# Miniprotein binders against 8-oxo-dGDP phosphatase NUDT18 (nudt18), part 5

Target 1, 325 residues: 8-oxo-dGDP phosphatase NUDT18 (nudt18), of Danio rerio (Zebrafish) (Brachydanio rerio) (q568q0)
Amino acid sequence: MDSQSSILEENLEKILRGEGLEFDSVAEQVDPVTLRKNVCYIVGAVIFNSKEEVLMVQEAKRECYGRWYLPAGRMEECESILEALQREVREEAGIDCQPITLLLVQEQGPRWVRFIFLAEETGGSLKTTAEADDESLQAHWWDRKSPLPLRAHDILSLIDAGLKYRRNPWFPVTQPVDFPCHVVCQRLFLTFISSRADADDRLWLLMSNNNTSHHPRLPIVVSFRTYISKAVSKLIEDCMPSSYISVHIRGILGVQHNGRIPGKTDGICFNTLVLLENTEEGAEIGSPPSLETDCYRWQEVTNQGLKAKIIERIKDGSVLPFQSL

## First folded at step 2 (miniprotein)

Design c3 (from g0 with Q42F E45L E46T R49W E52R A71Y R78A E79W R82E)
Fold by ESMFold2-Fast, scan of step 2:
Structure c3 (fold): chain B 325 residues (1-325), chain A 89 residues (1-89)
Amino acid sequence: as target 1 above (325 residues)
Amino acid sequence: DERTEKLVDEARHLLERAVEYAEKAAEYAREGRLDEARKALFKALTYLWRARDIVNKANEMGDTEAAKRIYELLEKAAWLIEQAEELIK
């Protein structure tokens, strides 16, 4: 048996299950990101009661005073993403909660990332106007129909996403996992699928040719001064500039972060599922595009079970959504 | 900083479009063209929402200067949309 292939297969299965991998590649020298200096992480909660009313908070902030929004706020130093979520919901709404799953990750370059969770109430007491403070004025269960002055309308699509997932989940439960990172980066499942009428689908992954590595490595792309999604497109253009292909970020398989570790650990690693599609009509789709670099290689996935799992996630869109704003 | 300038420019562009469509909505409504007025109003609202989201995002990042620099245009767009909504009711 090929032990190298066995290690790769186990690592791929870990990522598909929403688990993490230690950051084991030597990235290009990039300064670490720092909370409140050059990155800002927002957490937000979509919480329903038994009547499908959604938890809302009345803003105390001067610039949006009196307007209503989902419980949401900035992540602080030395806390995990889940700790930030539970703290914000408790501070703003008085409610104790547990996350069910991530619903959506939104970005605007590496400087701003928002994590939206579907969560459930586990205790506490709904914040009243008698308890008004700098965090919020009060909390209510909103029927989604009565007039309510919203801080912003972007939350309507978030509430809809939560309802959709609650009724018919379309991707597996996805939670942040505790792995430290000093940059905002993506570990890529960069896939190419070959389909013919008379043969089974074949699947390839782009792999890193790092000469100092003892094990096969998935590519890691660091986002600096650009949208996280644009970093993937740049890698593709650099590696296969002569190819007639389109790049589709299908979504996120996992989120790795551990801000509780002392030091420069304010970064995040996204395990990102990407599909390359041939855009040239009538072209033979028998092999992935030729690479114009020795830094990467194509690796065929020959394990039938693993291949089927990856192709299913791609075709069904069974991945955590990721949006650039 | 450069990021603030980019956000201000993007928000300004969206608000200029919001004003344009709010004015068209009011004009269509005065002409009795209510279907065209509602479509223009929806476009104006969409641009306003997108601009507000950019400002709110900038504020959450600690960059309150973007909100200050576009405040007057944001208020103008919101007011014109309210006027158009009243005409279409």
Scores: ipSAE 0.000, ipTM 0.130, lowest interface PAE 20.7, mean pLDDT 80

Design c4 (from g0 with R49F E52L D53T N56W N59R T64Y K68E E72W)
Fold by ESMFold2-Fast, scan of step 2:
Structure c4 (fold): chain B 325 residues (1-325), chain A 89 residues (1-89)
Amino acid sequence: as target 1 above (325 residues)
Amino acid sequence: DERTEKLVDEARHLLERAVEYAEKAAEYAREGRLDEARKALQKAEEYLFRALTIVWKAREMGDYEAAERIAWLLEKARELIRQAEELIK
């Protein structure tokens, strides 16, 4: 029996189901990120009622006073992403909510990340002008057609994404899972697919050759001073600098965060699906690019069911969207 | 518009300082002057963080135009800091 292959397949299945894996140690010694010191997380909610009206909040802040926006705000110490979402919606709109799924993750480098959720109302009472405070003036169900002075128009695409998902989901429900992490990082499903007309597709994953690990591990890349997407490109350059390849970040399979120990668990781990395509044309290429390092190796996925699942997620784009701002 | 210009100008000034110190850190590192390189890198990171604070406030106020207009310079500052750190380590 191949116990190492079996453990890898089990871990891949867990990630594809939206479950988490314990954060592995990184080779470089990296200082942890800390909320309100060097990292900022924003949560926002797209909530529809039975009439497909969207929940809006009237701003109390001086700079945007009286303008309308989605319920949104900064994550605080000692809370999970979902707790931050529920708190912001309660404080600004007066209602209780339950998240349905993440709709979109946006970044401006590793120090600013926004999580947008599709959520549903579960209770509470819509905040009225009589209840106005520093958090908001009131909440309202917007028909999306009547003129309404918005704080910013960026939310229109977020509302549209929520409607699209409600009507025809194109990726599985994706929720943050509680796993502590001290840095902003990505665990990579870094894939290469070989397709031939006369044979089934073959799939390879890049694996870490970590001497401290007894079992195969997916690569982890840490983002500190640059875009999350740039960390993936840097890994590729270090591993296969002479290859003619294009890198496609397909999206996010899962989000791991805890936040309950301030200064120690304020990080996030994204399980990220990445496709490498060989740009060197002419003949079909049956093998992944050669590696110029002993730190990583290619491992073929020979389990037919698992291979089919991964290739389907790649080809259909069936993953949580991710955007760099 | 006036407030957008103020935020852009303030963030741009801080990012230009971050770039200046990151370049100085790389220069010191190439000369083998690692203590001076580390001090310059620390200054670059400090200016970057101040600029990020302004960008975060702009976004929180719904001023995505200000954030967009400085995005290139912000990316340049981050990349130069990363390069300087790599030369020092």
Scores: ipSAE 0.000, ipTM 0.364, lowest interface PAE 10.4, mean pLDDT 82

Design c5 (from g0 with Q42L R49W E75W R78I R82F E85Y)
Fold by ESMFold2-Fast, scan of step 2:
Formats: C-alpha cells, structure tokens, sequence
Structure c5 (fold): chain B 325 residues (1-325), chain A 89 residues (1-89)
C-alpha cells in the first residue's frame, strides 16, 4: 500500500476516535485570538447523582444573584478546557468531578463558545450556605420537578441532552485533547456519499493540495471573521461555486486546545464532520461536485472498514452537536 | 479623498450602531436578561461584519488610508462587544 494512503488512514482513525492531529498552519492570514480580549470560552457541567437529580448552584454574581444554574464559568488563562471544568465545579459546588463526555458545543457569533459536559461526582462535599463566597452561595441536587428560580431556562435543554445521552450514549466519547492552536478554526471531514441500490456506498473526502506537509491534510477553515459554522460555507463557495449543493454540518468529532503552551495559544480547533449533498435535479449523483480550484481535491476512501466507520457516523449521528445561539 | 471620507463615515455609522447594541447587551446582562443580551450581541456582530466589508472594499480599491482608519474603529467596537460577552455564561 502507498505510504501516503497509510498515513491518511491512520490520521482519519485518530480523528474518528476523538484524538487530535498537530495543528501546523492555516491558509488564511489572521491574528491570533487572545482569551479575555477577543474570545471567550464558557464551560458548564451536567452532573447527576444516583437518583437522577441534577447538580445546581445558586448564583452569587450581581446580575443573577440568588437564582439557580448549572455549574458553569469562564475559562481562564493557562488552563485546559478540562481543568477549567473541574475548577468551576469545585469552586461553585464544592465537589470533585470527572468528565464523561462533551454533550454539545454552542457558539454565539465569532467570539463566544460554550462547552457543555456530562460529568460524574468523584469526591468533595456539597457547598453549603456557610461556605458562600463570590463564586456561589450554595449547591443542591435538583429533582428537576420542584419549583426552582432559574437564572435562565436555556439550561433545561442542556439537562435534557445529558438525560438523552445517559439513555442512549454514543461512542467514542468526545473529550478535548491538548493540542495548541492560535486561532478558532475547523478541520473538515468534508464528505460526499454516492449510494446505489445494488452496490456499496462510495465515499469521498475533500483534501488540501498543500505540498509543504509530509502527510495528507484535511482542509482547515478559520472562523475569527465569521461564525464558526459559517466558515464551512465560505470554503464551499470558494472551491465549488457553480455546484447545486446542500451542506450539512453533522457535528464535531474532536476539540483541540492547549492554553498552557507559552505563546499565542488561546485558539481552538474543531474536527468537524460535514456532509455534502448534490441537489441538482437529474444530475448524475454518483460523483462528487467538480472543483474550480487547484487548492483542493477529492480523495475516495477505498478502505472498507474505514469507509464503513465514517458512513456510520454520518448516518447514525453519533457526533457531538454544534449549535448556533 | 472624498471617496476615503465617504467609506470612513459609512463604517463609523455602522460601528456606532455596533457599540449601541453592545452597550444594550451589557445592560441586559447586568439586569439578568440573558436572552435579550444575546439577541443584542448578535445585532452588534451584524453591524461589525458590515463594517469589516467596508475595510475589504477599501483595500480592494487601494484606499489603504480608509482601511487603516476603519480598522482602528473596528478594534474599539470589538473591545466593547467582548466586554459584553464577558457578562454572559
């Protein structure tokens, strides 16, 4: 087998397992993002006890004083996403926790991202009113039925996401991995599937023609100027502007970040699964759309096991949801 | 220079609107009105994006003076928008 094909297959398997790849470059020249100056990351936890009661904290901040919310807060400089989560839960609720999986990622514009985790209690003790401080007044286990004055009702859908995952978990679990990045970007699993009644599905991935790397590259799109989700549409417009296509962002396969590395490393890279469908009436849909650029090429996935895994993730929807607020 | 002043004035108007929405978002957030704060921030970003398009237009036209002046205004608007984001979670 070709060495380049072997490297590609290994890299695709890593991403499908929720592992990361080194971030080496982006085609677009953009300034690095800086936490607390032009990008904001929020982490939040959905934690259930053995009775399926959810962990809630009573807010101490002036804008929502006395109201209840999930343990959540702003990621700080020089910490990983998981470190931020564990710190916020400890500071606000008094308990130690371990993440089980990311449940969803939400964006608001190009500068605000929220990571919601399903996590489990591993120790500590529930924060009481005697321990009230600037982080929170107290924590309680909520039965999800009794009246409770909430800071906002947006968390009800987050709690529901946790309950749905507990009843029908997807695998592999999605957890952030420690890879530094200087921008907010997406590495795209941009897929096209051809299905015929009497034949196996065929699968293609869009690949970058950047010859400076020693391995095949998936496209990387930067979101600083636009919403993260909008960056995909820009790539499609640039490389196949004459095609009649629909673009479906299926979800996130992985999250890469490491703010602890010295330098400008406050960025995040999302490994994003995208399905491209040809909407042209009467067109031969057995081949991917023609490209009008030399920057990218279509690469067929011919390894049957790998192809089956990718198609399963697309059709089953076993990917981390990505929501625009 | 008439063209330069027109581009800068158009961008200034859009960025004034972005700042107004960012300030409203901050007020809503301080009052615990998070849904309204989020809606105002989306409006602020919309005006910011329209101003960014004028920077691109100025650069395409070779008007580096207009692009530079508008970019300075953009950074001030981004700072205020970010301050509003810091108030929500």
Amino acid sequence: as target 1 above (325 residues)
Amino acid sequence: DERTEKLVDEARHLLERAVEYAEKAAEYAREGRLDEARKALLKAEEYLWRAEDIVNKANEMGDTEAAKRIAELLWKAIELIFQAYELIK
Scores: ipSAE 0.472, ipTM 0.742, lowest interface PAE 2.2, mean pLDDT 84

Design d1 (from g0 with E20Y E23R K24E E27A E36L K39W Q42L K43R E46R K68E)
Fold by ESMFold2-Fast, scan of step 2:
Structure d1 (fold): chain B 325 residues (1-325), chain A 89 residues (1-89)
Amino acid sequence: as target 1 above (325 residues)
Amino acid sequence: DERTEKLVDEARHLLERAVYYAREAAAYAREGRLDLARWALLRAERYLRRAEDIVNKANEMGDTEAAERIAELLEKARELIRQAEELIK
C-alpha cells in the first residue's frame, strides 16, 4: 500500500506542476476526434513589447478584410499546440516568438477549443504591407487606446488577461505537454474540503475503482458531445445525485496533446481542478458526499505538504482560467 | 551586415521547415498515407515559396550575398520536395 500511496502522491505533484500522465482508457466507447473533421482548435497570441503595446495583425480574409485582430489561427494536423502558435505568429506578423504561458482556454462545446497564450518576441521583423499575402496584410504594435477597426471585440478581455499576468502572475506557468490522446477529455482533480473551526482542513479526491492501469487513477470524463463543464456535472449527478451539491470548476492544471499522428492523437486531455461543496443543512460535518456507485471512492490526502498545496491552489484560484462561451 | 544576417536567418528558418515537411511527406507516402503525404507536401511547398520570395526580393534590392549563403539548403529543400512528389504520384 505504501508504494501505491507514493505513486499517487507523485502523480498529483506532476499534475500540480503542469506535467502530464499517460492517457487512461475511458469507460464509454467514443469515436476519436479528428482535426478538420469533427474538432477545431484555435491558437492565439497576446504579445507585448517593452512599451506594453500589443501585437496586432490586419486581416486578409474576405469576410473580415482590413480589420485588426490578435495573431490567431486554426491548428493543423501533425503539429503541436506550441508549434501552431509559433507558425501563426510568424505567418501573420513576421516575428518569432516564444510562449510564456497559457492565459486562457475557451470552449464552444468539445468540438471547438481556443488556446490563448502570453508570448514574447524573440526575433523576426514586423510584416509590412509590401509583404501582404493570404495570411495577413500587415502587423503593428497597438497602444490599446488609439482607434483601431477590430474584427471583433472579444480580444479586449484577452489582452487584459495578458496584462494582468505580465504584471502579477496568479498561477504557475502552464504549457501544453506532449501526451497522446484520441478524444477531448478531462482528468478530474475533483476535491472536497472539510473546514472546521477546531481543526486543520481535510482534503479528499475522487478516485476511480475500475483501474485499467497499475497506478491509482483520477476520474476521466469525455466531452465529445457535450461542453467540458457539462461532462463534469454529469459525472457528479451520476455518482452523487444530490440537489444540495455545488460544483465549482476552478480551472486547468495542465493540457496534454500530441498531434503527430493525425486522426489518432488529435485529442486533448485537460487536467481539471474541481471543488465540490455539500450545501445540505443537515449534512454530516467533515464528510464528503455519499457515493451511489461502486465505480468511484473518496481518497483522503494525508500528506500535509501536498494537501496544503492543493487547498491553496483552490482558495487562491491559482489555476489557468477556463471559460465556456 | 546586420540586414543580410536577418534575411539569411529568416530564409534559413523557412527552408528548415520546408525540409522537415518534405521529409514528413516522403515518410507518409512510403507508409501509404497519401492524404497525409499530400498535406505535408503542400506545407513544404508553402515554406519553400516564402523562402524563395525573400531571396528574390533581396536580389532585386542588390543583396545577392543572402542567396549565396543559403544556396545549399535551398537546393536540399527543392530536392526533398521533388522526391516527395515522385513518391506521391
Scores: ipSAE 0.000, ipTM 0.127, lowest interface PAE 19.0, mean pLDDT 81

Design d2 (from g0 with R17L E20W E23L K24R E27R K39Y Q42R K43E E46A R49L R50E)
Fold by ESMFold2-Fast, scan of step 2:
Structure d2 (fold): chain B 325 residues (1-325), chain A 89 residues (1-89)
Amino acid sequence: as target 1 above (325 residues)
Amino acid sequence: DERTEKLVDEARHLLELAVWYALRAARYAREGRLDEARYALREAEAYLLEAEDIVNKANEMGDTEAAKRIAELLEKARELIRQAEELIK
């Protein structure tokens, strides 16, 4: 009789380990996403040498010719996110690299996503002016202090994030995985925590009651016509519009991408950690907000080990950062 | 015919907004104004999606003439958005 709870617990463990999960089909009217047609993914690398100098490339493109930037570029068809990263670094800087972790995912609505990695040099040789081509003019290790004409200053915060993680990691290594997906969507760990002085913390997750589903599933929200962050807010407005709550997107637990998988689609699923906090004064603290729909239900997490893992990720902010630009 | 005219007019208006924002995004990107460029690109993408939804609904109803009449503007909007995206790494 606990088969559904056992399946849920196994699925939660898989997501916490950064593994992929199948999801229910989404709206029929949503066209599959495809690079160069209706979606653009950018990969960028923050790479430090032993002196904490950061790898920079000199731009060859007409619009920013001669200015310096992080190795970064647009993903191509039929490659994984990691393959795109390694290709861009090799083409622009001449070196081979291995990703250490995702540092940041940034979105610009449903069509533009940038994946920033902390990576390390594993081989190759630094690109020189004699090797200048359409990809870049040259690469250099920048001391982060000397004057350098930058293409744009947005990379300074990315470099800072990489340095912070390198010195004091605050979330586990998080890497994208190849997994079937035809849209840009989020699988939500939408959580509510109850804390009482004389009892252990209790944890609830919002679950989908889709009649077509054979198993309890985490809510899937498709992002279109809006920011990824706004899609979460719309779900909450739909299921608990009368509740006095604040919504906190803690970050990303995992990234699933279809790039290498046959089907000519470049869909992405973000496993997103969200915390709901009750803001109503005098409200009952022991229970999650009442739902005004039969499409969803609250499921308590009673497995002590799993509950502790999820609560720690939430309270410590131990999760990949996500930003809407 | 009256229904086709309404769908064409709605989609055309949205695509013209998408084109306007896409061109603005490219200009801001060339000026190094990346925050404004990203905002404009975001707006362009939103309007394109609304126009595509109208086209898809027209196709589902068998109204291929509405889709044909806006096909050139739809492709122009898509291309300008792609160009703006190329300028933003």
Scores: ipSAE 0.000, ipTM 0.301, lowest interface PAE 14.9, mean pLDDT 81

Design d3 (from g0 with H13Y E16R R17E E20A E23L K24E K43L E46W R49L D53R)
Fold by ESMFold2-Fast, scan of step 2:
Parts: sequence; structure tokens; C-alpha cells
Structure d3 (fold): chain B 325 residues (1-325), chain A 89 residues (1-89)
Amino acid sequence: as target 1 above (325 residues)
Amino acid sequence: DERTEKLVDEARYLLREAVAYALEAAEYAREGRLDEARKALQLAEWYLLRAERIVNKANEMGDTEAAKRIAELLEKARELIRQAEELIK
């Protein structure tokens, strides 16, 4: 293997561990996102006590007054995702918390992303009605069975995801890492697996072609103002016919953001694991789909340990879930 | 059943693409970028048609569960395409 292969393998290992990588650059014609103007990030917490009761807050807002929900709210400027989570839990429920892991990333409509965390109580005191304010009326530990008027039932699946992870984790702890970004974008682990009865599985990654030999790069795609998943589909449509493939976003390997850095840093980079399946009848199952561009190439992963790790993450679904609502 | 899960997963993927393109078409139309709006709308319609074929085939084979599980997303995609069509014309 040459030096470029070694650098690629180091970068892949870092991403698999949930670590960040520096951004190269994005197209000049893409305007930076700005929190509260053209992008909205929601953070929410699933927190259980020792009895597996879940932390709930009673809404103070007019439109949902008196109804119960998970501690959740909008990220503000000049804070990290984790800081936003801890602030919302403290403001709405009165308790201090530490995030254990991201449980789920959801997108809905243009420019709306929600980060759901599993977190644990580390201090503070449960907010009472005597402390009611604009943030919430009170907080309670809900047994998940007693009747409780919910603001919305979407949180039931979030609570279930938290219980599932708490009892038997199926993906590694995944936390946001501090890397500034001015756009919403994805760095893609776009994978193809070939399986043959008479041979070991082979793994292919889509790579960006580069005029220089400095660093091999994974593709980076910018959100097209509708859904984050749309950026992946646009890349695939640009380099291969969409009718010949099935595209599966397996999940997110990492989240890079640093809103504390001065300047336009309200963007986010997701390190996204994507499985591409060739559905063309008569196609060789031993080779990835043909590319109709010289901007990208297929690169086989020949390092046996790294290949095994990536294939297992894909087959087991051992990645942070991502949902389009 | 795993067959139902596979059909639901594929239909959801196609419908989410239809929704995404319909929203993009509407945004282009509001910006007066009608050529780009029409191309996005054509893609939305193409993905919707593919999803409907999967659901119709499943129903013909007696698997109504797949259609039931994606009904809300299917209606959302249809409504957003209709809204985009109205804006483009």
C-alpha cells in the first residue's frame, strides 16, 4: 500500500470512531446557513431514572399549554449541540444532565433537523409548579403507562429507542465533535459490497478524484434545501442512473459542528454511511455500478481488518439511525 | 414479515425522494426559476409513480400491510406534488 492508501485508511478509522476531519471547501455559490433565519436545529433528551421512568416536561406555550413532552428546544447561536441539550434540560426540567449518546437524527421539510439524545441525570432538582415560567410549567418522571396528555405522540418511538439502546446498545456511542462548518453537508461513506459463494466479501468506496496526490477524499455533498437525504440522491443521479440502484442511508457515523467559533459556523457536517445495491438484471454482482463521470472512482478496501469493520457496521445496522419525516 | 419490510423500506425511500423533489420544485417556482422547478417536479412524479407501482403490486398479491404502513407518506407526496404543479403554472 502506498502513503495515500495509508492516509485514507487512517481517515476511515477516525470516522468509524466518531471523530472529525477537516473540511476541504464547498462551492462559493452556496450561501452559509444562519441559525433561526434559514436553518433550525432541535435538540431533545430521553432521560431515565433508576426505575426506567422517563423525564417529561409540561408545556407552557399557548399552542400546547399543559401538555407533556420530552425536554426539547431550539439550538441558539454561540453554543454547541451538547450545550444546547444541557441548557434545554436545565431550563425545562430543572436537572443537570450528561449526554450518553445520540439516539436518532431526524429531518423534516426544508432546513429542520432534530437531534435526539439518550442522557443521564447528574444533578439539579426536578422543576415544580412553584418554579413555572415561560420555558415549562413543571417536570415529572413518567412511568410510560399512566394516562398523560401528550403534546404529540411522536416521542413514544423516541422513548422506545432510548430504552432499546439503554438495555442493549446496537451502535457505538456517537457524540457531536467540535468542527466548524458554514453549510449543511455530508461526507459520504458510499459503499458497495460484493458477495460470492467461493470468495470473501469485497468492499468498495466511492472516492472523489483529485488533481493532486496530497489527500484521498470521500465525497462531500451540500444540502439542496429540501432534505439532507436529497444531496445523496443528487450525487448518485449525477454519476450513475438511479433506476439501476437501490440507495440506503444506513445511518450517521459522526456529527461535526462548532457554533461557539466566531463567524458563520451554524453549519453541520454529517459523516454518513450509505449502502448502494445494484438492482440491474444481469449485472455482475462482483463489481460496483459503472460510473458515467471522471469526477469519482470506485476504490476497493483491501485492508482486511478495516473491510471487516465497515461490512459489519453495514450488515448489523450498527450506526446512529437517520430518519426523514 | 421480511417481504413486507422490504417493500415498505423501498416505498418509503421512493416517497421521501418524491417529497424532497416536490418541495424543491415549489421553492424553485417561488423564486421564478421555472425550468429548474419543472425538472424537479418531473423527478418527484417519477419517484411517486415507482412507489405506487410497488404498493399496487403488493396489494394485487394480497399484501395490504405495506400499503397501510405508507399511506400517510403517500398522501403527503401527492399533496406536495399538487401544490408544486399549481405554483409552476
Scores: ipSAE 0.000, ipTM 0.233, lowest interface PAE 15.6, mean pLDDT 81

Design d4 (from g0 with E20W E23L K24D E27S R30L E36Y K39F Q42I K43R E46L)
Fold by ESMFold2-Fast, scan of step 2:
Structure d4 (fold): chain B 325 residues (1-325), chain A 89 residues (1-89)
Amino acid sequence: as target 1 above (325 residues)
Amino acid sequence: DERTEKLVDEARHLLERAVWYALDAASYALEGRLDYARFALIRAELYLRRAEDIVNKANEMGDTEAAKRIAELLEKARELIRQAEELIK
């Protein structure tokens, strides 16, 4: 194994642990995203008490006045995703909280992203009607059974996901990490698995060719003017258009964000796990599809421990869910 | 039947999101945040169009029951989008 392979393995291990990597330059030239102008980030919290009652907030906004919802709101300038979550929960519900993990990331193109967290109460006091303000009217612990007029029913699936994770986690704790980024993009763990009846699985990753760097790099795809999920599919179609394969975004391994410098670091980098499946019936394909580009290459993962970890995350779906709306 | 149930569930899901974005658009407009209001409105319209496409496709295949089961939610989504448009003007 050479030094390039060692660096790659270290970087893959970091991503699998939910850690970040320094943001590399992107090939596509796009304008930086700026909070409050061309990008909107929403944070929401699913918080249970010891009785598995969920924290709910009564809306103060005119169009949904008096209806109940999860503590949720827009991120502000100069705050991290976790800081935004803790602020929203404190402002709307009166309690202090500690995030346990991301439960779900939802997107509506590269300009609207919602981060849903499972969090736990660490202090404070439930907001009462005497404390009503522009943020909320009050907060309550909902038994999930009694009639409660909801702002929208989309939160029911979020509450269910939180309860499922709380009882039996199916992916590792995944928290945003502080790394500056000026665009909304994905660093791709783009995988191909060869499975033969009488042999161990083999694993390949798509690697970026960079003429200014001698170190192996994972591909980065910028999602401007398109769905984040669609940007991944376009790259794959461009690289291997003659292949009988399907593209599956398994989920997110990590989220990188640093909002502290207004207008410079409002971007997000998702470390995204992608599986390519052979759609040709009954075919046992021993190698990944041939590439029609010099921009990328296939790299086999020969480290048995690392290979096993990646294949396990793929097969078990042990990865933060990502949903395009 | 099971096929109708899946179409109804998918269309309902899309319409509920259209309603949610329409309400957000109205909220942003009332706050004077017109750029955010327009963005939310575009998303509401996108979801409404997708739900309408599912209903139209179902009708073309002879499945008119799905359209009937979501008609009330479809009209609610349209009305909330119209209200948001009026606020943005």
Scores: ipSAE 0.000, ipTM 0.146, lowest interface PAE 20.4, mean pLDDT 80

Design e1 (from g0 with D9F R12L E16W R69E E72L K76Y E79R)
Fold by ESMFold2-Fast, scan of step 2:
Structure e1 (fold): chain B 325 residues (1-325), chain A 89 residues (1-89)
Amino acid sequence: as target 1 above (325 residues)
Amino acid sequence: DERTEKLVFEALHLLWRAVEYAEKAAEYAREGRLDEARKALQKAEEYLRRAEDIVNKANEMGDTEAAKEIALLLEYARRLIRQAEELIK
């Protein structure tokens, strides 16, 4: 129906723009995540000056004392992701900053997530050794060439990602939006593309049938005792257990978080773009995998403009990267 | 020079011990283990005092890199000890 397809199309456009949708818990009762007790969020900043020198801070911690790293730290209670970023940069480097975009989201286990931002300097003064404290010893602009003792080399790829985005953005600006959530979950753009040599690609999305609301619902999966990436695979296994398919998390379309109410809104909702590919004898053309459940249905995207946008994001990798460590 | 190197080595060693015990004290305090926290804090204070004695005798070090490193670590150790004291109460 026209009203149903119009609502779906509006919601899809909102998510593609990095906006959020209200979270409706349709899952079994799950204990809320609480920052500093059962979940840990890290924020880090890649900041360049006009010379493409990157902001570095000298570590004060015993294990890595005197070594250099990007401004980074653990999120605290009662703050948003962006507030945490600005606080960490101010405390460690002495400067004020404004985030430009998320560059990367990384997970390690079911309870650890790191948000890496590209940000720009907006004020403040570079921290000097006279201002050394337990947050950092000092900050400097690094030319990326001169010898500098690094705490760890993992940041080199983060710096490269920031430089690449700064020179030629390959995905839209993606920033956290303020929508409260009490669990770590994903709202899935779970896609299947059917291709023919002589015809336009067809696009299918997995939709939930469990909501009796007039509003179409994308599947939501809660991370419970599993990695964020594994929660998606479990959903696929549950609804398509007999299918020969591979699951590819293309990336994140949006991040929803509030954080300002302790123990109530420490959760995160990722709007996640997922591509399914048939692995049986090469799925050059075809239909989406048969579902072995009535809880979900395949919905074809017939709006040509919307379909083209989604397929482009998938094929070009024009989505915020997501990485499991 | 050899004497200065020995003083630098001893000061750094003691300051890192002070840092280690201050961090333990803070960790124990956050866990509500106040008796263990107080014992760790006492050790941190002891190591800091011994390091300060050596640093005060090393006025000949001037503006060397080692002297700057010791000054930063000394201030860092003091801050960690103060933080642990606050957590203990």
Scores: ipSAE 0.000, ipTM 0.096, lowest interface PAE 23.4, mean pLDDT 80

Design e2 (from g0 with E16F V19L E23W A26R R69E K76E E79L Q83Y E86R)
Fold by ESMFold2-Fast, scan of step 2:
Structure e2 (fold): chain B 325 residues (1-325), chain A 89 residues (1-89)
Amino acid sequence: as target 1 above (325 residues)
Amino acid sequence: DERTEKLVDEARHLLFRALEYAWKAREYAREGRLDEARKALQKAEEYLRRAEDIVNKANEMGDTEAAKEIAELLEEARLLIRYAERLIK
């Protein structure tokens, strides 16, 4: 009986460490995503040398010929996210690399996701103009000060984020983990914090009620036909439409993917930290909003260590950034 | 039908290209790089038009599931292109 509570706590700890969990088989069935047909994943690398110069690649493509960008490209069939990153860096820059952490996940609708990594050089040699091909013309270490014609300026904020993380990490190392998934979805740490002047903070998580013999599982929201952020908001509206609350996606705790079986494992599961805040002024709420459905329930986190870890991640923003473009 | 599958794959490829260039146009516009934004928007419109031509052919072949998927992606591309266009103008 009580072992169910310890199983939940173990699963929460796994997610907080960036580990994966099996997909919830009680979730509504949806059509699988297929790489290059109805979903596109981009990987990109921020790599610094010992002088804090950033690795840049000169574009060979007609529409941006001669302009400079971070090593980046599309994921292909039969590879993991990390394999795609290492392949793109090698093909475009000649450098072997090892990822340090995910730095940013960006979404443009449910069908376009970009993974930006902070990575380090482990070998190889800079691609020279003598080695120019369809992948790139050459690679160079950019001092970030000299004039350089960029393909796009969006990378400047990515480079800055990489420098910030390299000097003073503000979230734990977060790497994709090898777990098969056939859809694009989010497993939600949907949190509510109750604060009182005279007591410690209390923490609540939304749990799924779909299994009666085992401890309820975290909710999963599928985003096949809509933005991931919109899918989260839709779930909240379905569960508590009469509540005066705001929904904040704090960031990503983990990324689950296995691209080795095309058409079957091209999906991604994001373990996502979400904060609900009461927007009604003047009323102090000691408990989470009432649910208008039996499909979910609130579960208080009473384990003091686990509660403190989750609240810290929320308050400090100690979580992999996620942006909807 | 092998021919229908090829048309659907081609349309999806073009629509993802349209989305990519529309996204670039939006980012260039946000940075005040209007000439580059206009060029990216022109590319997005070109890919969108080519995809529309293929979608019309696929619709005549009657593949309802593929047509629905393409129609939804087509609408997403149009919405993003209109957004980028407004930022530029």
Scores: ipSAE 0.000, ipTM 0.321, lowest interface PAE 10.8, mean pLDDT 81

